VHH binders against B box and SPRY domain-containing protein (Bspry). Designs and how they scored, part 1

Every score and structure here is a prediction.

Target 1, 197 residues: B box and SPRY domain-containing protein (Bspry), of Mus musculus (Mouse) (q80yw5r259to455)
Amino acid sequence: SPLLTQLWAASVLGSLSGVEEVLIDERTVSPLLHLSEDRRTLTFIAKKSKVCSDEPERFDHWPNALAATAFQTGLHAWIVNVKHSCAYKVGVASDQLPRKGSGNDCRLGHNAFSWVFSRYDQEFCFSHNGYHEPLPLLRCPAQLGMLLDLQAGELVFYEPASGTVLHIHRASFPQVLFPVFAVADQLISIVRGPLAT
Positions, changes and structure headers below are counted from each chain's first letter, unless a header gives other numbers; antibody chains are not in Kabat numbers.
F, E and O are the ipSAE of ESMFold2-Fast, ESMFold2 and OpenDDE, as the mean of both directions, binder to target and target to binder. V2 is 0.75 times the mean of E and O plus 0.25 times the DockQ between their complexes.
[cut] marks letters that were taken out.
The coordinates of atoms that the task and the answers printed are left out; those that the model quotes come from them. Centres of patches stay.

## First folded at step 6 (VHH)

Design s01 (from d03m with T106L; framework vhh_lunsekimig_d3)
Fold by ESMFold2-Fast, scan of step 6:
Structure s01 (fold): chain B 197 residues (1-197), chain A 123 residues (1-123)
Amino acid sequence: as target 1 above (197 residues)
Amino acid sequence: EVQLVESGGGVVQPGGSLRLSCAASGFTFSSYAMYWYRQAAGIERELIASIYSGGSTNYVDSVKGRFTISRDNSENTMYLQMNSLRAEDTGLYYCASRDIYEGWTLEYDFDYWGQGTLVTVSS
């Protein structure tokens, strides 16, 4: 398939372009999450930490975290290991995403500032601004790849192991986007792309 | 009234087996995700195993291949089959339940917790 060939070629080019490794921004990590020392693994701890660090950057209710890397132009690809979680959200968020509160404005996929692939148990969907598109997946992905083309206005979710495109979303994205993560069961971790150095 | 009641804990030798049960009442058990947590002395409470309404299961690495979580929706009961028990498996095992969709919209505390059942692995 021409589209699949172009997506894999773009992923290869993204890995070769020398884009910075995606790491989680520790300042944004929800008190419901534990961040590993290498800043790539988020573990859901289910109880709010007694460390009440009320920094402006930090999510204080939802189990969210942002990457430290901001994307403003070009083609970007990253992969997340989701094998160990039955409840997660991964995708991109605007720098305008609110950090404080329990409302939908901070809930990934329920606001104009986030675009996410989500898993809840055996159900999968793509969510943006309260619109939820069910994805009829036959098997649970162990790894989930994301390809963001800011010039084309395209966000692609794919399964690296099978080469299968799971969802493509087209939009006029805002000027600054961050990889965004939420986990409500076990853990998820950022992995290096196939050709990343 | 909502209740979660654990049973099946006890003292067992290394290499032994135990089956824990969590009997639920007062809510629609079949629609809830169910969890086993372990609290060991001096260690923060940790998630050991989870089972969702649709049957998805997850385990911490230290128990994979040794523990099996299951549920019987007709009996409103969740189980944890523990095989090849080790000294480090010693702890208080808690049953917990949460509607994860409500968890995505509410403060993340568990909807319901049991009182715990003690597992001691000693020679």
Scores: ipSAE 0.079, ipTM 0.496, lowest interface PAE 5.1, mean pLDDT 82

Design s02 (from d03m with T106Y; framework vhh_lunsekimig_d3)
Fold by ESMFold2-Fast, scan of step 6:
Structure s02 (fold): chain B 197 residues (1-197), chain A 123 residues (1-123)
Amino acid sequence: as target 1 above (197 residues)
Amino acid sequence: EVQLVESGGGVVQPGGSLRLSCAASGFTFSSYAMYWYRQAAGIERELIASIYSGGSTNYVDSVKGRFTISRDNSENTMYLQMNSLRAEDTGLYYCASRDIYEGWTYEYDFDYWGQGTLVTVSS
């Protein structure tokens, strides 16, 4: 029901005091990505950076990055501008997500440590632990909102401008989660608060 | 044998136009995502435009509104129409492709690369 979905989205969003200002943790950024000075924009550069330091937190193969903010309890919301990319993944990851290697254990959506919404070309899906659920979206979202309710055990993907819920995943999440990002085409940017109208 | 062959580069004055072509052979072109990269002397290679088998296109901000990427699957050819050219558009333009048979997975390694075609914008 379109009305029920809109009412639900308005109720959930209206209960928030505002979206959090999430910034990317520069220590985690893959050498395939350029991070902007304001730590909001990730740009895919296709070739590994020669200036990357060897931090233990840094992804060394897949084009991944983590937020600097960790979530352990409560209700959290953040928005990503995705209109400039045809290949990206956004969602949450456990602090146990491996950072080194080319295997599926570091590949977002292919392991037990990450839950992501992904776009590749015109295809959209939700992915976790190698399970991929196609999402039949009628239009490409320009912005993606994520709402994480750790008390209810829900991760919601929605379009902020319309209030449309795109997907809800329910699970018993691990104790510590970080917003996680991957981009393999152009760029994605974290939208600054307050919530865009 | 798989090949990507670029053509259409040249010297043009600021404000001019050029159309680049990338002719593909040896694979099922219509199934592949296709890309244009640009490399200026001393500068890292940059992705400037992409076109996917399902029709999605994307551009780096500096060329958005000036460049148009397109493909002709019947001719196994990809194009880049470049209008309102600027001095900063000077560089070697590379064609690249990636197999998209796994639409849910992203891959940063490219399957095939061309040898490049030079574009020089100078007055």
Scores: ipSAE 0.106, ipTM 0.536, lowest interface PAE 4.8, mean pLDDT 82

Design s03 (from d03m with T106F; framework vhh_lunsekimig_d3)
Fold by ESMFold2-Fast, scan of step 6:
Formats: sequence, C-alpha cells, structure tokens
Structure s03 (fold): chain B 197 residues (1-197), chain A 123 residues (1-123)
Amino acid sequence: as target 1 above (197 residues)
Amino acid sequence: EVQLVESGGGVVQPGGSLRLSCAASGFTFSSYAMYWYRQAAGIERELIASIYSGGSTNYVDSVKGRFTISRDNSENTMYLQMNSLRAEDTGLYYCASRDIYEGWTFEYDFDYWGQGTLVTVSS
C-alpha cells in the first residue's frame, strides 16, 4: 500500500533526532578511490594514481572507506545514493576491521568485522563473515537507507523512496561501529540526513 | 594468450560521431565485465562506461545521452557508440576487462587492458 509505505517512511524519519551527518574519513580512503571535497562522494579510479601514506587507518588494497563518525549507542540512519554504480558495498564495520592486505580479512562481507549490502551487476546480497544471503530485488535501488539500532541489535537496509525494507540483520554488535563503503564502478554519494531541529 | 584490441578511433569535428570496437580473445568474454576508459593529456585515466556480464550499463555524467556501450558475445566484441562529440572527448580510449567471482563480489584490479585507440575532436 502506498499509504502504509508513507507511514513507515515517516515513522523512520520521525525517529531520527540528534543523528549526526555522515561524512567519509579521508584517512581511510583506499588509493583506488577519489574522495570529493565535501567528503560525501567516493569515485572508483581503478588504478592507484600515487602511493598513499602508510598510515594505520588507510585501506591499502580493497576499494574501501569508513565514515568519520563512530556509533556506540542509540539509533542512527544514513542514506547513500547508489544510482550511478553497478558495483558497491555499504553497511557497517567494527573498528577492528583490518586495513592492510589483500585477504578476506579486509574484504567487506568476508570477515567477522563487516556487515554489508552489496550489488554486483544485477545481483544483490547481504554479506557477513563469508556468508551471503541473496536478495531477490525486482529493481535496482537508486538510494539505500541504513538504520542501525544498537539497543535493539538491528541493522536495517531499506529503499527510502518506497519505504521498502530490503533486509534486516539482528546481532549483538561490537561496541564501536562505523558506516563503511566500497565502490568498484563509477561513484556513490552520501545523501544528507534529516535536519536537526 | 589474452588480448584486448581497440579500433575505430580517428579525427572528427565537434558534433560528429565515432564507433569504437574492442575485440577480445583468450578468455570467456561473456562472463567478464567490460569497460571503456579515456586518458586525455594532463588528466588521469577516467572510467567512461561499463557493461557487465548481465547487461547492466553505467556512464560518467559527461557522456550520458551521447555515448552508448554495447557488447556482442558471439563476436567477443564490445563497442562504444559516441555521438555529439565535444573537444573534451579527445583522448586515448582504452578497453579493460575484469572477471566476476560468484556475481556478488568483485576483483578490484582489472584483469586485462588494451593498448588504446586515439580519438581527436577538433574543428
């Protein structure tokens, strides 16, 4: 029902208070990615244009990046525009996610430290710790919303335009989580959240 | 042997059209995602268009509505139809391919690159 979808979406938006705007942490950005000046857009550049600093925060192999804001308690929501990419991963990662190396321990969805929604071409999955659940989506989402409820232990993926829930993952999450991003085709952009009163 | 060979480049006036081809050999073309990159003088190599094994296509904003990427799996060939060409479209156009593991994950590196074909748009 269009009305029920609107009510659900309004409820989600109405529950967002004091939620910080999500921006990408430039120190974590893989050398395969370009970060825009406003720190909201990640563009896949395929080849490393230069050797980046060997700082411990930076991913040095996979095209990953973390948000600058850590979530430890409460309800958090953010939206990513994914319309321009056929290959991306978005979700959350523990601060314990390794940053260095080419192995599965740094590959989003293939380790105990990341929980992601992924798209590759026409295939969609939820992935955690090397287990993936295919998601039978009938259309490619233009935007993906994420709701993280740390008290309830829920991570929700939804389409903001329709209010449709795409996947819910329930778990006892680590003490510190960051929104996490990977893009291997074109770009993805963080959409501004609802304005604080 | 694995090869990607580009062709179809040339000199055209603004508003003109060109069709680029990328002939692939030595691998199962139909299972690979295929890409067109452009390198202009003084500018980093830029991804222009992509086409995945399942048929999804993507374009940078500057070429949307003007360029069309396509593939012919029976000929092991990828194409880029370029219409309404502008001076800023001048550059070397490279073909690239990447294998897809399980369709839900991807390799960040490109498996194969061509040598490029030159497109010059001038009055």
Scores: ipSAE 0.015, ipTM 0.384, lowest interface PAE 6.4, mean pLDDT 81

Design s04 (from d03m with T106I; framework vhh_lunsekimig_d3)
Fold by ESMFold2-Fast, scan of step 6:
Structure s04 (fold): chain B 197 residues (1-197), chain A 123 residues (1-123)
Amino acid sequence: as target 1 above (197 residues)
Amino acid sequence: EVQLVESGGGVVQPGGSLRLSCAASGFTFSSYAMYWYRQAAGIERELIASIYSGGSTNYVDSVKGRFTISRDNSENTMYLQMNSLRAEDTGLYYCASRDIYEGWTIEYDFDYWGQGTLVTVSS
């Protein structure tokens, strides 16, 4: 399909056009997560750190983190290695996503500000605003690709190695979106582009 | 009262095998994710293996292919079969459990820990 062609083209263009490889914003990282020195790997540590500063940007309860790069227009693609985790959420969130508290307003997929692909054990789901759509996947993806088309209003989840589209969500997105991450088992890591210096 | 009791640690030579057990009580074991952590001298506790309520397993790269995690829900027990043991596998092994709410969220204060069992690999 034409959409599959766009996915492959966008993945190549992401490393060429200055739609830079994504890095995690250290200021947003939950005290339940450890961020690697290269700002690509989030490891779930299950211990709440009381030494983290109480900055407005930081999630203080759920094991969430945001990318440092905001998307406002155009086509954007990024890939996350999810092979080592059985409990994660990846997708996009509005800049209006609350950072503080234990409620559903900060819980990815349970509010109007986040759109995520989720894994728990052998269960896969797309979630937005408390609506959860089970995804009947035949295999656990080792890598998960995301393509965000802000002009068309499309968020696509795909498996990069096979080119298989796992889910497409269409919506009128807010003006500013960030890649968003949550991990509750082991680790996930943002894949380096083939042209990374 | 929640209790996790590890057993099966000991001294073995390189290339040897050990089977660790973690007996759980005081909670609905079958609904909890279960974990093995290792703490070597001078190193922070490292998650080495996990098993979810539905049966999914994960391993840290250094033990993959050598260690096998399993669970017996009828006996409320989790196991770690350790084969081809190396000197670097020496450490205190901890059993842990956590309640992963709805499979996509977790609360840190629902983690439970055992007392640990010592594994020493030396020639």
Scores: ipSAE 0.017, ipTM 0.352, lowest interface PAE 5.6, mean pLDDT 81

Design s05 (from d03m with I100F; framework vhh_lunsekimig_d3)
Fold by ESMFold2-Fast, scan of step 6:
Structure s05 (fold): chain B 197 residues (1-197), chain A 123 residues (1-123)
Amino acid sequence: as target 1 above (197 residues)
Amino acid sequence: EVQLVESGGGVVQPGGSLRLSCAASGFTFSSYAMYWYRQAAGIERELIASIYSGGSTNYVDSVKGRFTISRDNSENTMYLQMNSLRAEDTGLYYCASRDFYEGWTTEYDFDYWGQGTLVTVSS
């Protein structure tokens, strides 16, 4: 399909052109998460540090983190290894996403500022602003690809190994978006570049 | 009131086996994910194994193939079968339950822990 062709073209371009690497912004990482030294792996630790710093950028309740790279225009693709987790959320969030509090304002998929693919156990859904669309997947993805086309207003979730499109969301996105991550079981990791090796 | 009570810890020799139990009360056990965490001396608490209402299980790499998590919804109890125990498995084992990401909806912000049960692997 034309859409699959666009996804694979974006992946090929990323591997050849040296597209900017997506890394986690350590300032945003929830105290429920451990960030690896290479800033690609988030591990759920489930016990908050006694010395949680009160930095304005840091999530203080939900196990969330943002990428250090902001997207404002163009076509962007990145891949997350989700093989080791049964509870995660990945997608994009606006710069307006609140960092502080236990409410839905900071819970990915339950506010106007985040658009996420989620897994909990054997259930998959796309979530935005408290609306949850079940995704009937036949197999659990080992890797999840995201393609963000800000000109077309499309966010695509796909399985890189098979080329299967899992979900497409169309919207008028805000001016600034960041890849966003949450993990509540084991770990997830950003794959180097837009292609998995 | 939510309560999680661990049992089954003890002293065992390397290569031995132990079965930990976590008895739950005060919530709809069958609907919630259950977890085993381990805390060794000087090391932060680590998620060892998880089991979800739909049957998915997950393990940290260091225990994969040696530990088995299971649940009995009729008894409101979760288990951890630990085989081929090693000195590095020594630590406090905690039962936990949380309702953070259940897919469609959650009405509760809930994160419950037991008191812990001590496992010591020594000759």
Scores: ipSAE 0.199, ipTM 0.593, lowest interface PAE 4.0, mean pLDDT 81

Design s06 (from d03m with I100Y; framework vhh_lunsekimig_d3)
Fold by ESMFold2-Fast, scan of step 6:
Order: C-alpha cells, then structure tokens, then sequence
Structure s06 (fold): chain B 197 residues (1-197), chain A 123 residues (1-123)
C-alpha cells in the first residue's frame, strides 16, 4: 500500500535526531572527478584533464569515490543532492571493494562489495552483485536520502522532500561499510537534510 | 567508420550568439547520449551540456539559461545554441558520444570524439 509505505517512512524519519553530514575521502577520488574544497561536491571531468598519484586507496578507472566515515554499527542517514546530474550512483560499499582496474569488481553495482541506487538518463535502478532491479519512478528525485540500519540489515533509499521510500534492500552487511559515490554527468553533493541541526 | 564533425565556431563580440553543430555518422545516433565539452587555454576540459536518448538534458551552471542543447535524430545531428556569449566562453568545443549499457557506459571513456571547433569571444 502506498499509504502504509508513506506512514512507515514518516515514522522512521520522525524517530531520527538528524541526518549525518559525511565528507568525501580525497585519497579515494577517481582522476575522472574533481572534489570541492569542502569535500562534499564531486564534479565529473575528462580523464586527460587530470594528473594524480597512484595511491592504494584511489580508484584509477571508474568515476568513484568513498566517504571518509566508516559505518560499523547502528542507524545512519545521509542525503545527496542529485538534481544537477543525469548519471550517478550512490549507496554503500565494503572496505573490500577493489580500487584498481576497469573490471566489474570495481564497477559499482556489479560486484559483491557495493549496493547502489543509480540514474542514467530517465532510467533508475538498484544494483548489487550484477543484479539490476529497475525502479519505476515517475519523477526524478532532486535529493536522495539513504538510511542504513546495520542491526536490522536494511538499506533504504528515499526522497527527503516527500518522505517517499524509493527502494528497500535487506541483507547481512559486512563489518565495515562506507557511503560510496559515482558521477558521470556534471555534479552531486552531500547536503544536510530537513532533519539536520 | 564512425565520425563526429563539429561546425559553427567563429569569432563573435561579447553578447553575441553562435550555433554549433555536430554531424554524426557510422552508428545508431538515436541510441547514444551526446555531449558538448569545452577546453580553454590553462583550464581543464569541462562538460558543459549533455542530451540523452530518452530526453534528459543537463548543463554546467555557468551556461544555464544561455546555452540550449538539442538533437535531430532524423538528421543524425546535435546542436548547441549559444546566446549572450562572454569572454569566458572562449575555447575549443568538442562533440562526444557514449553508448548506454545497463544504465552506464562500459568504461566511462567516450566512445567517440570530434576534432573540436574554436569559439572566440573578443572585442
């Protein structure tokens, strides 16, 4: 029921004391991406326009980046402004996600180490381990919220402005998870939601 | 053989207008996302506009309201209408295209690039 889903989402969001602001880990940022000085905005750029060091934490092919904050227990929430991008992926990744190479093992949603919501053009999907579930969204979200409950084993994608749940994934998550990001059109940014103080 | 050929560049005064064209051949144009990039001296290459097969368009903030991207699938051509041009818009403008594969490109490298067309905004 759409009404029951809305009531459930409102109840969960109402129990939060606020949402976390996370910062992107500069050491992980792909050479296809520019990171802003406040470490919240990722902008897609052409590969030949960037020179970077070969650090073990850095993605060297796919336009990926990780948050600096690791989640191990409890309930976590963060919001990403996605209004300015037609091609992005956001979600969570294990610390075991490989950083080097062009294969599916580093491609978000195509391996056992990442769980992402994605937009490409007018298409929306949830992806994990090469399984892609199309999401029948009628409107493009301007902001995307993520709620991670490590005790319950739930990852929720929702639209903060409306409180609409877009997708729920249930799993036994690995010991350490990071918010993960990819952008291949313009930019995305980590923002504070209406629940943050 | 795949080709992207840009045209329409030139010299204009501030406040002027230009329309760039990108003629595509050798692939199924209507299925591809199409992009305009620009590069100015001393500045990194910047994605300025995108248009997707399903109709999404996007722009970098500095050109919003001034530039309009469009496509004509029957003519295999993409356009960039540039109005209210500024000195900062000076640069080489590149046409690029990328195929869709399960919501993402295969490698995030563009499948095809044009040679570029020069736009100069000066007095």
Amino acid sequence: as target 1 above (197 residues)
Amino acid sequence: EVQLVESGGGVVQPGGSLRLSCAASGFTFSSYAMYWYRQAAGIERELIASIYSGGSTNYVDSVKGRFTISRDNSENTMYLQMNSLRAEDTGLYYCASRDYYEGWTTEYDFDYWGQGTLVTVSS
Scores: ipSAE 0.334, ipTM 0.696, lowest interface PAE 2.8, mean pLDDT 82

Design s09 (from d03m with Y101P; framework vhh_lunsekimig_d3)
Fold by ESMFold2-Fast, scan of step 6:
Structure s09 (fold): chain B 197 residues (1-197), chain A 123 residues (1-123)
Amino acid sequence: as target 1 above (197 residues)
Amino acid sequence: EVQLVESGGGVVQPGGSLRLSCAASGFTFSSYAMYWYRQAAGIERELIASIYSGGSTNYVDSVKGRFTISRDNSENTMYLQMNSLRAEDTGLYYCASRDIPEGWTTEYDFDYWGQGTLVTVSS
């Protein structure tokens, strides 16, 4: 029942007192992205000459990055400011997501290892495993919230300012998930949570 | 033959205005996303403004409300209208283009770059 799912998601969102503090794992950051000192802002620089250590965790082709925190159980929420970008992807990825190569297995939304909300220009989609569901949004969101309920098996995308649920995806998720990010225009920033030190 | 040619740079007083043009040839301009970059002395090249084939525009915070990016697909030309110019706007302005049907599926360099046009804001 889609209606019951929407009502449940709205109830959970309404009960949240804040969002989790999430930081980018600098070891995973693509060489074509600049990570800010506070590890919250990713800027697309489109430079091939960036010098980075060649860690096995680092994406070497797609402009991707992972959060430093892994989720295995429970309820997790985080918000990303997307106001300054016309091309981004945000969501979650399995620890099994390949980091090396130019294929679809490393491309967010085109493999079994990633679940993302994406914007390109005026188009919005939810993408997983090469299936793309267009989202007919009335307005471009300035911020995107994500709520991951690993017990219920739900990933919710919402607009924090209005409390509007934009998309709900249900799945039996892998044992370990990370917030995942890609940006191909300007920048995106993780919003500071109330648990920030 | 593909080329991007910038024009419209010059010397202006603080508070003045300039209109930059980027004339494109040799590709299907209307399908490409177009960008203005700025390089100031001692600073890395920075993205100032972008305009996509579907009409989305974006600006770096320091120029919002002062600069307006636009395009004329019939003339294969992109423009940057710069108002209320400040000394910090001084730099070499480059146009660039990329055909990104899905931005992250192309090579991470821009498809085409211009040679730049100089803007100097000085009293």
Scores: ipSAE 0.115, ipTM 0.505, lowest interface PAE 4.5, mean pLDDT 83

Design s10 (from d03m with Y101S E102S; framework vhh_lunsekimig_d3)
Fold by ESMFold2-Fast, scan of step 6:
Structure s10 (fold): chain B 197 residues (1-197), chain A 123 residues (1-123)
Amino acid sequence: as target 1 above (197 residues)
Amino acid sequence: EVQLVESGGGVVQPGGSLRLSCAASGFTFSSYAMYWYRQAAGIERELIASIYSGGSTNYVDSVKGRFTISRDNSENTMYLQMNSLRAEDTGLYYCASRDISSGWTTEYDFDYWGQGTLVTVSS
């Protein structure tokens, strides 16, 4: 039942006291993206960087990047500041996601290896394997939270400030998943975990 | 024949204002996302502002609250209103357009670029 699912998800989010600090893997960053020194901010630069090395891990066409850490089991949460972008994708990808080429097999949400929340202009959707589910959002989120429960097989997208669940996707996920990012307008930033003082 | 023509650049003192225009022809302007890029001497081009067909706008942090991007689809023209200009706003301002409906980026990146209009802010 959708209502019970929403109530449960809201309870879990309400009891969540912290999120993981996730850093972007510099070796995977597309030449269409600039990565900040702290490895948390991706900026879309429209044209290839002149200093970009051509490593086997690096995306060479789509403006994608992966997190440096992989998730294999357990419960994981992270937050991305998306206030400054009108075109982005955030979610998770399998270690099998191809890095080279311009085809759909490397385009987030258009292959069996990626599960993403996306924004293009005023439209929001969840995308996986070419299936695109429109999401009825009343306002543009400034931050997007992701909660990945590998035991339950759930990926939750939520708005951290309000605790509002935006989408829940249930699946039997592959053994190894990475937070994945794409930005095609301005920038997105991974939010640091809350300070414990 | 596709064309983007910028105008409105010039010399102003710090704190001054300028309004840039980008006149488009040869494509369905209302369906395209439109962009303003800035290139300062010795520095790579930076995306300053964007405006999408559905109305979303975005700005680089250094110009937020000072610059306003807008478009008039009936005139096939995009504008950039620049207020409270600073020395660091000096540069060549380029108009660009992209149809990203077929994908977020393509081999085309930006489908069309203008020639640029020079803005100089000096005391």
Scores: ipSAE 0.123, ipTM 0.534, lowest interface PAE 4.8, mean pLDDT 82

Design s11 (from d03m with Y101P E102S; framework vhh_lunsekimig_d3)
Fold by ESMFold2-Fast, scan of step 6:
Structure s11 (fold): chain B 197 residues (1-197), chain A 123 residues (1-123)
Amino acid sequence: as target 1 above (197 residues)
Amino acid sequence: EVQLVESGGGVVQPGGSLRLSCAASGFTFSSYAMYWYRQAAGIERELIASIYSGGSTNYVDSVKGRFTISRDNSENTMYLQMNSLRAEDTGLYYCASRDIPSGWTTEYDFDYWGQGTLVTVSS
């Protein structure tokens, strides 16, 4: 039931020693995005930056970026402030996600290498490999939490303030996963963990 | 033919107000997300405000509380009410639109852009 799911989520979150420090990998940041000096905020600029070099790690079409930290085992949690954007995607991606091109193989949620929660205007979806599951949210989340349990094979999207679970995806994930981000309106920012000193 | 035509720009003193208009034609305006971008001399174009077909609005922090984006679907027009103008608000303001048939699209290319209207804030 919804209540039992919320109680379970609260129990898991209550045993967690805060959220992880996740930073954006500046080498992956699309030319359509500006990365802040603290590597936590991605701002959509809609115009390709002339400053970006053409590294093999860098997305060159879609407004995507990866975190610098890879997850291989264990339980991981991070939070993104999404209050300022009406168009974003957040979740996880395999290290095999292609970086170059305009096709669906690089478009988050349209390939076998990415699993994302997305917002566009008042519509919310979970997307993976071209399968799009609408999520009937009554209110736009200001912050979006992600909990990745690689032993259990679970990716959980939740609202941190209430502990409400928004979506759970269960799968056998590939060996290496990175938090992944896309922004097509304003900005999103990674929230510092409560234990960051 | 699709057109976006901006108007309402001008010269105003700090603390003054201006209302920009973007008149749209040639497409189903009510179905489109609409945007205001600003470009200052030597600086990349930045998204100032957005208004989506479903009614959501968003603003860059520097203009929040001072600027208000709105739309009138019966007139096929989008507005930007600019209050408490500052020297740093000076720039060329562009109207842009995007047809969004699905909620998972994060395409950065806009379907249509206007030609821009100049706002100068100086004493």
Scores: ipSAE 0.178, ipTM 0.576, lowest interface PAE 4.0, mean pLDDT 82

Design s12 (from d03m with Y101P E102T; framework vhh_lunsekimig_d3)
Fold by ESMFold2-Fast, scan of step 6:
Structure s12 (fold): chain B 197 residues (1-197), chain A 123 residues (1-123)
Amino acid sequence: as target 1 above (197 residues)
Amino acid sequence: EVQLVESGGGVVQPGGSLRLSCAASGFTFSSYAMYWYRQAAGIERELIASIYSGGSTNYVDSVKGRFTISRDNSENTMYLQMNSLRAEDTGLYYCASRDIPTGWTTEYDFDYWGQGTLVTVSS
């Protein structure tokens, strides 16, 4: 239930554990992005042309990438270090998100297939399907946590260091969701799980 | 219509300093994020520093503490102060901008680029 999800979310926010490591799917990585060897860090390289295979899964225009793991049921939590970027988007996307093209259909937050927290300079928004809700943050988060409850239909964005909930979005989500990432300045990095090697 | 013009490049010894300038025209400079990219021989073009309309700055790790990006909105000019220069800082330095008011764009769309200014660090 929604209430149980709220209680569980509060537990996760107050805990040093309960988050999982997510890895980037290298097949999806835009030619504008460099993926580190450990598949956790995406760096914006801003090259108009990059030598890479044009797989059906690969974004060919926007600086996007998907996680390798699909979420279909249950409760999932992950954290992204965003300290080094003034332009990023993080959240979830449906498996139906188009990979090819320069239109809004592939632009995170401008289509029916993606739900993202975004930073552009000093502007923070939650975005879905072209609806942009400004988020009045008093300071820039160094890390962003996401909690996805597929049973309750909730996506929570929070700041792990302070335990502050930044935004909660409720929706009837598609059957299959992937963590999704875009970076247009410097880099973002998926935080290792509680038992880092 | 839109143009970015870099200046300030030159030859300097290791440990020396240079200040690069990027003069912008043809758009509302104060509302646009501005970037410095570097391209060294045999190395792909990389983002070195960025400055946003609100004043936030970012740097690639190799230049943190040595380079300072700044802007003067009254003069429509962006600067890169380069201190403690190293041989690996040699390259063409490019000024670039993206459209802030319309949100995110990619390098393939709505980017403005200068022609580059050469920085050579040699003993």
Scores: ipSAE 0.017, ipTM 0.325, lowest interface PAE 5.0, mean pLDDT 81

Design s13 (from d03m with E102K; framework vhh_lunsekimig_d3)
Fold by ESMFold2-Fast, scan of step 6:
Structure s13 (fold): chain B 197 residues (1-197), chain A 123 residues (1-123)
Amino acid sequence: as target 1 above (197 residues)
Amino acid sequence: EVQLVESGGGVVQPGGSLRLSCAASGFTFSSYAMYWYRQAAGIERELIASIYSGGSTNYVDSVKGRFTISRDNSENTMYLQMNSLRAEDTGLYYCASRDIYKGWTTEYDFDYWGQGTLVTVSS
């Protein structure tokens, strides 16, 4: 199928030329997270940072962050190193995702504005709008690839090293989507392309 | 009442070993994720090790292969075995607990923190 061909191509591109590199938007980073200087690594911390003021775009409760680049059309692929975390969420979120509050409106996977792959302990699932689909993985992925096809309405989670598809979600997505991240154990990092210097 | 009580800190020489304990009371310990954090002077707390109810463990890179986290749910106690200690391991070590839903969410609701136990690695 076209999607499987695109996933295979994205996996090959990750090895040879690189998938799309995204950077974290520092203005969105929860005070529970430390963002690295290269804007690719999010580390979970115990204390809320007071370095930044409480700006409208910043998450103030959940340990969330958004990418700086929005996707409106086309095919997009990116890879996250998740080897160092037992508690994380990665996927996409609408620009309408609320930033303030402790409720489900801001909790990734518990609202109409976010679609995420999550790990908690030894359990994996796909979550959207409070619906949680368990994913029976036999191995913990070291890296997670995401492929978003806005024309086809498909979001694919895969393991780049093996080319294994972990989950496919089909939907009519909002036009403006951002890669979204949450980490509540150690760190996760956006992977650079293999030809990045 | 609800609390976390730490013990086992002390002064050791480089290359030495220590075992930290965190005794929990007043809540359903077996359903909680448990954590060891380290605080050095002037630096934000860093998560050193985590252990989850389902058995997952994780470590910050600088302690992998040297530290081992474990738990005994029957005794409501978590441990951190620290081997091959380095000067950089000096700091206050805190245990912490976090409630979890049934396996499907990441959560920040840290319910309890210990008082901290000091580890000093020097001659």
Scores: ipSAE 0.285, ipTM 0.663, lowest interface PAE 2.9, mean pLDDT 82

